# VH-VL binders against Interferon-induced very large GTPase 1 (GVINP1): the designs that were tried, part 40

Target 1, 242 residues: Interferon-induced very large GTPase 1 (GVINP1), of Homo sapiens (Human) (q7z2y8r1479to1720)
Amino acid sequence: DKRLFVLSILGLQSSGKSTVLNALFGLQFTVSAGKCTQGAYMQLLKVEETFTEELGFDFVLAVDTEGLRAPEHSNKSKDRDNELVTFVIGLANLTLINIFGENPSEMQDILQIVVQAFLRMKQVKIFPSCLFVHQNVGEATATDQTMDGRRRLEQKLDEMAAIAAEQEQCLDVTCFSDVIRFDVNTHVYYFAHLWDGNPPMAPPNPRYSHNVQQLKSRILMTATQESRGNIMKISDVKSRVQ
Below, E stands for the ipSAE of ESMFold2; O stands for the ipSAE of OpenDDE; V2 stands for 0.75 times the mean of E and O plus 0.25 times the DockQ between their complexes.

## First folded at step 20 (VH-VL; framework fv_telazorlimab)

Design j0 (from i8 with light chain D49Y; at its last look DockQ between E and O 0.23; V2 from the best seeds 0.00; counts 0 for: pae E 6.9 > 2)
Fold by ESMFold2, look of step 20:
Structure j0 (fold): chain C 242 residues (1-242), chain A 121 residues (1-121), chain B 106 residues (1-106)
Amino acid sequence: as target 1 above (242 residues)
Amino acid sequence: QVTLKESGPALVKPTQTLTLTCSFSGFSLSTSGVGVGWIRQPPGKALEWIAHIYWDDDKYYNTALKTRLTISKDTSKNQVVLTMTNMDPVDTATYYCARDYYWGLWAFDIWGQGTLVTVSS
Amino acid sequence: EIVLTQSPATLSLSPGERATLSCRASQSVSYLAWYQQKPGQAPRPWIYYASKRATGIPARFSGSGSGTDYTLTISSLEPEDFAVYYCQQYSDWPYTFGQGTKVEIK
C-alpha cells in the first residue's frame, strides 16, 4: 500500500552515477533491498520517516542499467539490450541521463539511445520525465551554461527526435518536446570536474556541490509533484511488466 | 577528430605470431558502450570480422579463428592489441581496426586506413 | 552465427542506370549496415540501421528491408558509385559481413 517513486538512471559506467547516487540517497534514505533482474539493478530506498509527509511517497525505486553488461549477462545482444533500456525508461517516473566526459560523439550516442527509448514510450502512452546530467566536463564546457550552449543541445535533440520518428513511423513528431516534457533550461544540469585539478593537491570544485544540490532539489520537486498527481503504488509497478 | 591507426609488421613467416596495435585518438575506451573491432580483408576478397573488445573488457572472436586470437586493451594509452598465432599464407590480408558504439544505431562508424600483412616464407 | 548472402555477386551497369543490391540474413536481424569500398581504400560507412545514410552520403542511395531481406538501391548511378558494397549485421555476435556485391562499368 505504500507509495513508490521510480527513478531510472541511464548512462555510462564511467559517468559518475555512483557519485550522484551517493549524494542523493546516502544522507536521506535507507537502502532496503537490492536486486538484479534481467540486466537491471534495482535498489529499494526507504524514505526516512520524518520526510514521508513532506515528500508524499514512502519509497524510491532506483533502477540502474549498469548491470546490462554485468558478468552474469555476458551474452550482449543489441536487440535485447535496447529492449531492456526501453523497459527501464518505461518503468520510471523520472529518468536521469548521465553523460560523462567531453567527447561530442559520446554525447551524441547517449542522446540517440535516450531519444529512441522515449519515442517508443510515447507509442505506448507512457510519459516519464527526464533530466540530463552532464558530469566532469572541462571548465569551458562547465561554464558554458549559456543560452547558446543550451540552444545547441536542444537542436541536437530535435534532430535526433526527427530521425527516430521516421524510424518508428511517428510522423507527428518533429522535435524532442513532442516526445516528452522537456525544457533545455530546466532539465539539463552541468557538473564540472569534482576537483579543480588533480587530487589530492586540487581543492574541491565548489560548482560540483552547488549543482548536486540543484539536481537534488529538482528530483525531489518532481517526485513531490508526481506524488500529488500520478505517482503509482508498489502494486502498479507489476502491471507495467511485459 | 576521431582517428584510428593500425601498426605492426608488414611481413610475417608461416607459424609466427602476429601482433597488431590499434592506436586511436578523439575517444576513450573507458566510455561505456565503446568498442574496437578488427576486420581483415585478403587481397581481392571479402571483409571478415575477426575480433572485438569493449570498454568493460568483454571480448568476442570469429568462431573459426578463436583458438589463435587474443585481444587486449590499454585504456591509458588508447590502444587495442591483437595477437594471432600460427600464421599461415591464407592469413595474408589488410587488417583494419574500427570503432563501434554498442548503445547507438551505428555499426563501425570510424575505420583505420588498414595495414597489409603478408605471410610468406 | 548469422550468415549474410549478397546478390548478385557482380552487377555490370552503365552510369544513369538503377542498381539494386540484395542482402539476405540466415536469421532475422534488426541492425544492418552497408559499406562502400573502392580499390586500395578502407571501407566507408554508407548506410546504417538498414535505411539511414551516413553523413555526406548522396540521396540517390537508399536502404530498405527488415527481418532477413535487405536492399541497397542506387537510383541513378554516377561514375563514383562503381565500387564494392558490403552489408554487415551487428544485431548479434559474432558480427558478420556479406561477401560483397561489385558494381562495375559495362
Scores: ipSAE 0.013, ipTM 0.500, lowest interface PAE 6.9, mean pLDDT 74
Fold by OpenDDE, look of step 20:
Formats: sequence, structure tokens, C-alpha cells
Structure j0 (fold): chain C 242 residues (1-242), chain A 121 residues (1-121), chain B 106 residues (1-106)
Amino acid sequence: as target 1 above (242 residues)
Amino acid sequence: QVTLKESGPALVKPTQTLTLTCSFSGFSLSTSGVGVGWIRQPPGKALEWIAHIYWDDDKYYNTALKTRLTISKDTSKNQVVLTMTNMDPVDTATYYCARDYYWGLWAFDIWGQGTLVTVSS
Amino acid sequence: EIVLTQSPATLSLSPGERATLSCRASQSVSYLAWYQQKPGQAPRPWIYYASKRATGIPARFSGSGSGTDYTLTISSLEPEDFAVYYCQQYSDWPYTFGQGTKVEIK
């Protein structure tokens, strides 16, 4: 029975989720605008045997998901989105929360549902981790803009946590860090644009590659830490999905 | 304090168009997740959902009434407007607007007081 | 659409008695709410997400259920509890309400 680390990604439709996963691990999820991910797609990655002892797991299960509030669905169902988010977060050891663009509204769109899901997991004594990936951040977003962005994100997450706590009738939760272990300085990654300029003639942005490597390092670190606890086995996946 | 208030004509003639306005305060339709729905209730009968609009201008209509309904929002005025064409006496009801939030666990958490619309010759 | 059927249509009880109201969905739903309505008033949110009491709702009220079967229970009726109760699903569009259960004084 092999050991499994499960990595999932969530975000709005067309926010570049599959692109991030592909870049992280050389995966082949569909990224075309015309063929949006429906439901959840999984790829199993084998860890090289020389690293399995160090990492503490034998496989990585990467889970790509349909975007939230997908326009392809005539009826954007609250139930559908909540089910998807709950499933993806519940299944994973680590979930990437993907945010696209600098528009604060886009950030707000998925935070409540995500926070709610983590709170639900806490209630059932499931403690997954999450990292935020904020994509298409301009180069000019110098350290100062990033700091301000982090502050705003933290504030928003705390707000959402308070709301979720009220809804779930959890009196012991007042901020997001009460829901899960979270540090806005270490759990949020800002990504440059994938391309340096306008496609299709634009070359790849080297900064994006660097950002991907940083995120990848964090993911592996998290995975190693998780493996020191109760590592999921392939045989446990079925039971966890239920 | 969050409040919603319905306004419009109390009396409409058959075949005429009803226009109702929901004016609200204490929240904004620019906020992600926020929505406003219309619900009606004929005298002595059950509640019926009519239409819904979200912050991102996503709209939903009662299937049976869809061809007669248009919902719109003016975020700057904190208003939602519902139009219903070809009114019939069967459409006589108290019409409510109510707030919901797409994210989380809530349903319609705040309601207006309702406005009675009578369709009569 | 998801059809909600409430039962009974009318429940005649005395103060202090236990009331059990049922709401059955034509298909499985995850989001179900209950509203209380008194004559001449707008519906008031009472229970949300099947079992969570709205702010200020007394503990004698409880919601339960999953899938297609949901229940609102009043452990001991108070005079102010006599009203019409509606269930509503907001899992999928179109949103739908039950036909209501009238809790009246025997």
C-alpha cells in the first residue's frame, strides 16, 4: 500500500488553475479556453524511489478542478460549487487557492466558500493546508504593493472567517488562523504573468518560472511535513471521498 | 442595519406591465456574493420565487414566468427593479424582495415588508 | 424543478405540545431553510442549512434532516409559535418553497 500526497487546486473559471498545475509538475491538464475542466481531474505522479524516504510518500495525486461559478452551466448552482469545494478540500492534504488578476472583486469571489469549507473540515477534525496563488500580478507590484495586498487579503480572510463562524455557530473562531494554520506572509504566492507581453508572439516570462519554483518548494515542504503525521494511503482515498 | 423596501403600483390593469423597485440599505450589490430575489405570495397561498439577480449581474427567473420577467440592478442607487409584463388577476399577490448571499450557508436572510399588487379591471 | 411537499397541511395542537413538521424534496438537496410567517407579516428566516437556527430563534426549535427528508420540530409549543411555516430549498435553481404547514391552536 503506497503512500499518497494529495494536491488540489481551486479557483474561478478560467483563472489559470490547470496552467499552474502543469507548470509545477509537468502535467498535461487541458488549459485551452474552449475545453474547460469539468468536475475534477486527477493525475498520479510517481515519486522517484531515491526520494520517497526523504519525502515520506510514494505518489503525488494532483487534482485539477472545474472553475467555480462556471459560465458553461446555465444554472450556477450553489450546491454544486459547495460540493466541489468541500470535496476538493476534503480530499487534499494541500489545496491551492488560485486567484487571478489584481481585481479585489475576484479575490472576494471564492474566499467565503473556501473559508467555510475549511471550517467544516475542522469540525470533523480534518486539517488540510492551503496556499494562495495570486496570478498575473504586475512587476510594479513592488514589495510595498505586495505587503498591502497581503494585509488586505488577511483582513478579508478574517472577515470571512467571522461570517463563517457565525453561520456554522462556532464560537471559538474569530479569524482565519483559528480555522487553519495560516500566515499571510508565507502562505501567499504572487505570480507574474505567464508571458512577457501579448501572446502568441510573446516569450515566456522568466519570472513566472521562478515563481513556480518557489511555490513548488513550498508544496514539497508542506508535503514532507504532512507525511510525518498520518500519511494517506491509496487505499484510504476511497474512504476519504465518501 | 440592513433594510429592503418594495415600491410600485398597488393596482395594475390586466395586460399592463408591473414595475417594482426594491430599494435597500446597509449593503451593496457591488459586494461579491450579494444577491437580491423577488418572491410573491397570493392572498392565502404559498410563497413563490420569481426572480433573482447577483452582484455580477447573473440573473435567474422562474421558469413559468420567465418570458414575462426582467430583473435589473442599479448598484449606485442600491436598487433592484423587476418588470412583469401581461399582468393577470392571477398575479395578484404581495411581492417581496429579499437579500441572499451566494457564498456560505444563508438563504434569504433579510426581507422587505412586501407590497400588495392587485390586478383588476 | 425541485418540488417540496410539506406535511401536514394543518397541525392543530395545544400549548406545551410537541410539533413535528415535515418537508420532503423530490430530489436530494443540501440547502434547506424554514421560514415562519404570521398573518399580515413578511416571512421570517427561522432555520437555515437544515438545522441552524437564525439569530434570536428559541432553542425549542430544531431542524433536522438530509437528502430528501427534513423536519422542523418544536419541543414545546408557545403561544407565539402558532403560525405558518414554509420550507425552501436553495440548492438549485429555481428556488422553490413548500406549500406551508399551518400550526394552529387546538
Scores: ipSAE 0.421, ipTM 0.808, lowest interface PAE 1.4, mean pLDDT 90
ESMFold2 (binder alone), look of step 20: mean pLDDT 93; pTM 0.941

Design j1 (from j0 with light chain D92N; at its last look DockQ between E and O 0.59; V2 from the best seeds 0.00; counts 0 for: pae E 7.6 > 2)
Fold by OpenDDE, look of step 20:
Structure j1 (fold): chain C 242 residues (1-242), chain A 121 residues (1-121), chain B 106 residues (1-106)
Amino acid sequence: as target 1 above (242 residues)
Amino acid sequence: QVTLKESGPALVKPTQTLTLTCSFSGFSLSTSGVGVGWIRQPPGKALEWIAHIYWDDDKYYNTALKTRLTISKDTSKNQVVLTMTNMDPVDTATYYCARDYYWGLWAFDIWGQGTLVTVSS
Amino acid sequence: EIVLTQSPATLSLSPGERATLSCRASQSVSYLAWYQQKPGQAPRPWIYYASKRATGIPARFSGSGSGTDYTLTISSLEPEDFAVYYCQQYSNWPYTFGQGTKVEIK
């Protein structure tokens, strides 16, 4: 029975989720604008045998998901999005929360549901981790903008946590860090644009590649830490999905 | 304190258009996840959902009533407006507006007091 | 649309007795709420997400169920509990309500 680390990604429709996953692990999720991910797609990655002992797992299961509030769906039901988020977070050891662009509205659309889902998991004694990936951040003001961005994100997350706590009648939760272990300085990654300029003539942005490597390192670190506890086995996946 | 209040005519003639306004305080439709729905209840009968609008202007209508309904919002005024055309005596009911939150576990968590609309010649 | 069927239509009981109200959905739902309504008043949120009590709701009220079958239970009826109770699904559009169960004094 092989050991499994499950990595999932969530975000709004067309936010570049599949692109991030592909870049991280050389995966082949569909990234075309015309073919949006529907439901959840999974790829199993085998860890090289020489590293399995160090990492503590034998496989990585990467889970790509349908975007939240997808325009293609005529009935954007609470049930659909909540089920998806709950499923993805519940299944994974680590979930990447993907935010595209600097539009505050996009961020707001996913934070509450994500926070709520984590709170629900906590209630059932499931303690997954999360990392935020904020894509398409401009270079020029990256440092100052990132600090301010982090502050804003933290504030919003705390606000959402308070709301969720009230809804779930959790008196011991006052901020997001009460829901899960989270540090806005170490759990948020800002990504440059994928391209240096406008496609199709633009070359790949080297900074993006660097950002991907940083995130990858964090993911592996998290995975190693998780493996020291109760590592999921392939045989347990079915039970966890239920 | 969150409050909602329905306003509109108490009496409407058949075939006329009903316009109801939901005025609310204590929250904003600019906030992500926030929505306002309309529910009606004929005298002595069950509740019926009519229409719904969210912060992002996403709208939903009762299927049977869809052709007669228009819902809109004025965020700056904290108002939601419902119009219903071709009113019939069967549409006589108390009409409620209520708050919803899309990302939460709640349904309609806060209701207005309701306004009785009678359709009669 | 999802049809919610409540049973019984009327429940006649005495104070102190246990009340069991049923709400059955025509298909599986994940989000179900209960509302209490007294004559001349707006519905009041009572139970949400199948089993969570709204703020201020007494512990004698409990919601349970999953899938298509949901139940509201009053362990011991108090005089103020006599009212009409409606279930509502908000899993899918259109939102729908049950026809209501009237809990009345025997």
Scores: ipSAE 0.423, ipTM 0.794, lowest interface PAE 1.3, mean pLDDT 90
Fold by ESMFold2, look of step 20:
Structure j1 (fold): chain C 242 residues (1-242), chain A 121 residues (1-121), chain B 106 residues (1-106)
Amino acid sequence: as target 1 above (242 residues)
Amino acid sequence: QVTLKESGPALVKPTQTLTLTCSFSGFSLSTSGVGVGWIRQPPGKALEWIAHIYWDDDKYYNTALKTRLTISKDTSKNQVVLTMTNMDPVDTATYYCARDYYWGLWAFDIWGQGTLVTVSS
Amino acid sequence: EIVLTQSPATLSLSPGERATLSCRASQSVSYLAWYQQKPGQAPRPWIYYASKRATGIPARFSGSGSGTDYTLTISSLEPEDFAVYYCQQYSNWPYTFGQGTKVEIK
């Protein structure tokens, strides 16, 4: 009956994901319910009545992970990590890939995990959309915003797709664009830290606010395109989750 | 194209420290998800996993053997090194190194030929 | 630590017969593999993720099961199939192997 857009956020660390989700939806939607299952936090967000016809859906289900490979009291489990990735990507109309900070190792790890996951989805004929969100980088990091920085990211994704294709025995994949539709110039968003210091003692970062609006616009555009045929009824999502 | 090979002494005396090297080619331990594990098999007995190291230097050890084991890697040399202290005749076994991939569906997909280590006085 | 118990320990059969090998885990796992090993050789990857055949493995081999109970089936034994088969879980640390099932000629 009601239409649901599923937005998933995947990342290694849980920090930063809530900040982006809150900035996008904290003042624009009413949170109807929140639930944590198998290491994923789900929020049901009701679309304001005046926007439902324009957007083509009535609710947004935001699915956020607790963080892949995050330190926990219990030992790591391949079952947990792979179940979480499969759950988050398999539900979503759009997946946001969250990369926090300037840690090169974290960037490599999350990129490889994502490439592997989307390759597996391709093998079962599921073609989710993705956007990359790179948070907490220096505001004036020119290389991440320039043609050179985006070209380097695209090269890394292509290399990782080739490696993943070998490991999954998928002979028709040689680059990332063989796995999903991807344009490094429109699908990657960079954010400086929202605050200059520890909250609440610092003013909002102006660059962060602008980038959030650009990301929001792209998410809504994707959701509008999905409403023409791919948006599921809430009853269909309930069946899939159960 | 992908290969692993174990090297080290064939004979070790009780109480000595064993050092085994896994040399590999056709892949890199800098790739996210890639790991190398060590598995041993006493003559006529079952397989026993003993140690593991991943691309991010995360390490795992068999619980019963943990106090005697150290695993390390040199990514630039394509090598993984296992040391086991205080060797005992019950540690006589063929030692294998093998590759796995944490993020995918695979188990150990490529194995070395193994090296027999005999512990005898 | 997850214990894998294989049964039977030895399976004596003739070529052409159906072989059924069992692997039971002490707790639920999703990542379960099978290896074939012949004397003097390293184990060979055979089945991974419970049911997926490794490259080049004949269709007469099938893996099935979930949770704690897993089965390797050989629909019609060929002479080259007589070997020891090990199951292995790779869901949780430490990774563990079963003790093996020897499939031998009757």
Scores: ipSAE 0.025, ipTM 0.570, lowest interface PAE 7.6, mean pLDDT 75
ESMFold2 (binder alone), look of step 20: mean pLDDT 92; pTM 0.941

Design j2 (from j0 with heavy chain D56N; at its last look DockQ between E and O 0.63; V2 from the best seeds 0.00; counts 0 for: pae E 6.9 > 2)
Fold by OpenDDE, look of step 20:
Formats: structure tokens, sequence, C-alpha cells
Structure j2 (fold): chain C 242 residues (1-242), chain A 121 residues (1-121), chain B 106 residues (1-106)
């Protein structure tokens, strides 16, 4: 019975989720604009045997997901998105929350549902981790914007946590850090543009590659920490999904 | 304090268009997740959902009434407007507007007091 | 659309008795709410997400169920509990209500 670390990614439709996963682990999720991910796609990555002892797991299960608020499902209620987010967060040891662009509205559209899902997990004594990936952040204002951005994100997350707490009747939750272990300074990653210029003629942005490596390191760190506890086994996946 | 209030004509003639306005306070439709829905109730009958609009201008309509309905919002005025064309006596009902939140567990958590609309010649 | 069927249509009981109201959906729903309505008043949110009481709702009220079958229970009826109760699904568009159950005094 092999040990699994489950990594999932969530975000709005066409926010570049698959691209991030592909860049992280050399995966082959579909990234074309014309073929959006539907549902959840999973790829199993085998850890080289010499590293399994150090890492504490034998496989990484990468889970790519359908974008939230997909136009194809615009006529449906919140049920689908809530179900998807809950499922993905519940399944994963670590979930990447992908935010595209600098538009605050995009951030707001997914924070509440994500916070709600984490609160639900807490209630059932599941404690997954999350990292935020904020893509397409400009270089020139990156440092100042990032500090302010972090502050704003933290504030929003706290607000969402308060709302979720009220709805779930959780009196002991007042901020996001009460829901899960979270530090806005260490759990938020800002990504440069994938391309240096306008595709298809633009070369890849070296900074993006650097950002990917930083995120990857954090993911592996988290995975190692998780493995020291109750690591998921392949046989447990079915039970976790239920 | 969150409040909603319906306003419009109390009497409408058959085939005429009904315009109802929901004025609200204590919240904004610029806030992500916020929505406002219309529900009606004929005298002595059950509740019926009519239409819904969200902060991002997503709109939903009762299937049977869709061709007759238009919902819109004015965020700056904190108002939602519902128009219903070709009114018939069967459309006589108390009309309510109510708030919901898309991302949360709530349904309609705050309701207006309702306004009675009578369709009669 | 998802059809909600409430039963019974009318429930005649005395104060202190237990009331059980049923709401059945034509297909599985994840989000179900209950509203209380008294004559001449707007519906009031009572239960949301199947089992969560709205703010200020007495503990004698409880919601339960999953899938297609949901129940509102009043453990011991108080005089103020006599009203019409509606269930509503908000899992999918169009939102739909049940036909209501009238809880009346025997």
Amino acid sequence: as target 1 above (242 residues)
Amino acid sequence: QVTLKESGPALVKPTQTLTLTCSFSGFSLSTSGVGVGWIRQPPGKALEWIAHIYWNDDKYYNTALKTRLTISKDTSKNQVVLTMTNMDPVDTATYYCARDYYWGLWAFDIWGQGTLVTVSS
Amino acid sequence: EIVLTQSPATLSLSPGERATLSCRASQSVSYLAWYQQKPGQAPRPWIYYASKRATGIPARFSGSGSGTDYTLTISSLEPEDFAVYYCQQYSDWPYTFGQGTKVEIK
C-alpha cells in the first residue's frame, strides 16, 4: 500500500491552473483555451525510490480541476462550484488557490467558497493546507504591490472567515487563521507573466521559471511535513472521497 | 441593519407591464456573492420564485415566465428592478424581494415585507 | 425543474405535541431551506442548509435529511409555532418551493 501526497489546484475558468501544474511537475494537462478542463483530472507521479524515505510518500497525485464559474455552467446554481471546491479541498493535502491578474474582483469571487470549504473540513477534523498563487503580477511594482496585496488578501480572508463562521455557527472562528494554518507572508506566491511579451513570438519569462521553483520548494516542504502525520494511502483515497 | 422594500403599482390592468423596484440598505450589490431575488405568492397559495440577479449581473428567470421577465440592477442606487409584461389576473400576488449570498450556505436570508399587485380590469 | 412535495398538507396538533413535516425532492438536492410564514406576513427564514437554524430560532426546531428526503421537526409545539412552513431548494435553477404544510391548532 503506497503513500500518496495529494496536490490540487482551484481557480476561476481560464486562470492558468493547468499551466501552473504543468510547469511545477512537467505534467501534461491540457492548457488550450479551446478545451477547458471539466470536472477533475488526476495524474499520478511516482517518486523516485531513493527519495521516498526522505519525503515520506511514494506518489504525488496532482489534481487539475474545472475552472470555477465556468461559462458553460453559468445557468446553474452554486451547487456545482461548492461541490467541486469541497471535493477538491477534501481530497487534497495541499490545495493551490490560483488567482489570475490584478483584478480584485477575481479574488473576491473565489475566496468565500474556498474559506467555507476549509471551515467545513475543520468541522470534520480534516486539516488540509493551502497556498495562494497570484499570477500575472507586474515586475515594476511587485514589491510594494505585493505588500499591499498581501494585506488586502489577509483582510478579505478574515472577512470571509467571519461570514463563514456565522453561517456554520462556529463561534470560535473570527479570522482565516482560525480556520487553517495560514500566514499571508509565506503562503502567497506572486508569479510573473509566463511570457516576456506577447505570444506566440514572445520568449518565456525567466522570472516565471524562478517563481515556479520557489512554489515547488514550498510544496515539497509541505508534503514532507504532512507525511510525518497521517499520510494518505492509495487504499484510503476511496474513503476520503466519500 | 439590512432591509429590503418593494415598491410599485398596487393595481395593473391586463396586458400591461408591471414594474417593481426593490430598494435595499445595509448591503451592496457590488459585493461579491450578493444577490437579490423576486418571489411571489398568490393569495392563499404557495411561494413561487420569479427571477434573480447577482453582483456580477448574472440573471436567472423562472422558466415559465422567462419571456415576460426582465431583471436589472442599479448598484449606485441600491435598487433592483423587475419588469413583467403581459400581466394577467393569474399574476395577482404579493411580490417579495429577498437577499441571498452565492458563496454561502444561506438561501434567502432577508425578505422585504412584500407588495400586493392586483391585476384587474 | 426540481419539484418539492411537502406532506402532510395540513397538520392539526395541540400544543406540546411533536410535529413532523416532510419535504421530498424529485431529485437529489444539496441545499434545502425552510421558511415559516404567518398570515399577513412575509416568509421568515427558519432552517437553512437542511439542518442549520437561523438566528433566534428555538432549539425545539430541527431540520434533517439528505438527498431527496428532508424533515422539519418541532419537538414540542408552542402556540407561536402554528403557521405555514415552506421548504425550498436552492441547489439548482430554477429555485423551487414546496406547496407548504399548514400546522394548525387542533
Scores: ipSAE 0.228, ipTM 0.763, lowest interface PAE 1.8, mean pLDDT 90
Fold by ESMFold2, look of step 20:
Structure j2 (fold): chain C 242 residues (1-242), chain A 121 residues (1-121), chain B 106 residues (1-106)
Amino acid sequence: as target 1 above (242 residues)
Amino acid sequence: QVTLKESGPALVKPTQTLTLTCSFSGFSLSTSGVGVGWIRQPPGKALEWIAHIYWNDDKYYNTALKTRLTISKDTSKNQVVLTMTNMDPVDTATYYCARDYYWGLWAFDIWGQGTLVTVSS
Amino acid sequence: EIVLTQSPATLSLSPGERATLSCRASQSVSYLAWYQQKPGQAPRPWIYYASKRATGIPARFSGSGSGTDYTLTISSLEPEDFAVYYCQQYSDWPYTFGQGTKVEIK
């Protein structure tokens, strides 16, 4: 009957999700063995016992996907892809939307998938929290244009939400904030490169520590707020996974 | 207004290659999840899906026909092209193109008017 | 490949009667659509995701079912409802259609 906070990471193939997971969880929690099920990798992280009462949970379950556009020879199907998206978003207290690098095609694809998935969740009255993580961007983009980048992302999300709402006949949706609770200034995180070169011969990227700390703080704040109302027991999570 | 229109020859001789073009407007194949499929219907017979292409250039073919089919797109021209080799009289059918959306709840939500292709000497 | 079998092949009814059309899949699916087709016309989207009506489709049409058994119901037939209805699965490749159910005037 121990309490579990579920964190999911959603992204396309080649999105660098393992780099984010390693930075977030290898630095603070004791990690238990991961399991692969239905195209998702799950890692159980134990919260140090002296902090469990403050936080309101005993474990964090990190859920990661292999990607929504699996290779052609995999068990790809619309049922599998939509089951995986539903599993990831429906299971999680918080979903991280991971975008790796500055590839415009990858960013457009993940944004469209995310908007459509959250609109689908809104239609069944599931309201997950989300944070956007845009990692491994050029230092100039991460530093000098962060406010402009946030505005552009918000505009693109709003455009996609409006299009999706028209296609799905959701007349009460005109922007992305109508789909989920979203503030572009507090829900979007930009990471510079983890390394200035190839490991282990390169020093850590200094800006990575700043953004990791901010992201960890937001995750823990969200988890603390969730523990006041809707945190799940481990037995409940087991039922959902099956 | 979202539209699709099929174009190509109305008459093809046996063994020739059929080339059909789907020209569409009001949407783009640049949008993630958007695709165009080809469906045919022999006179008085049921509908048969034959080929599909998506925004990311993923392609799918009816297994019985795959060795004879090639599908491609030109996103800048709003066109999808289907070629079918070694045509036979049993391939006589009305050929439709239709829009699909992979990530959502959509089925083929917009269809072209269809073009009848007759395979005869 | 998922085979869809529609029954009956022909349903002869009068206006005002209730019509029930069956679509059975050879494997479980979640994504199933229905189309209406009249002679000389392209198929028209009718029901998607098993139970959702396409834009402009009257409430007398309802879709239901899950797994392998799906049903299209017309609660009270109108003259314009006499047509052929096809089911289609779009869960797994290749996409497939049923052979059709013709709803005709008795």
Scores: ipSAE 0.033, ipTM 0.588, lowest interface PAE 6.9, mean pLDDT 74
ESMFold2 (binder alone), look of step 20: mean pLDDT 92; pTM 0.939

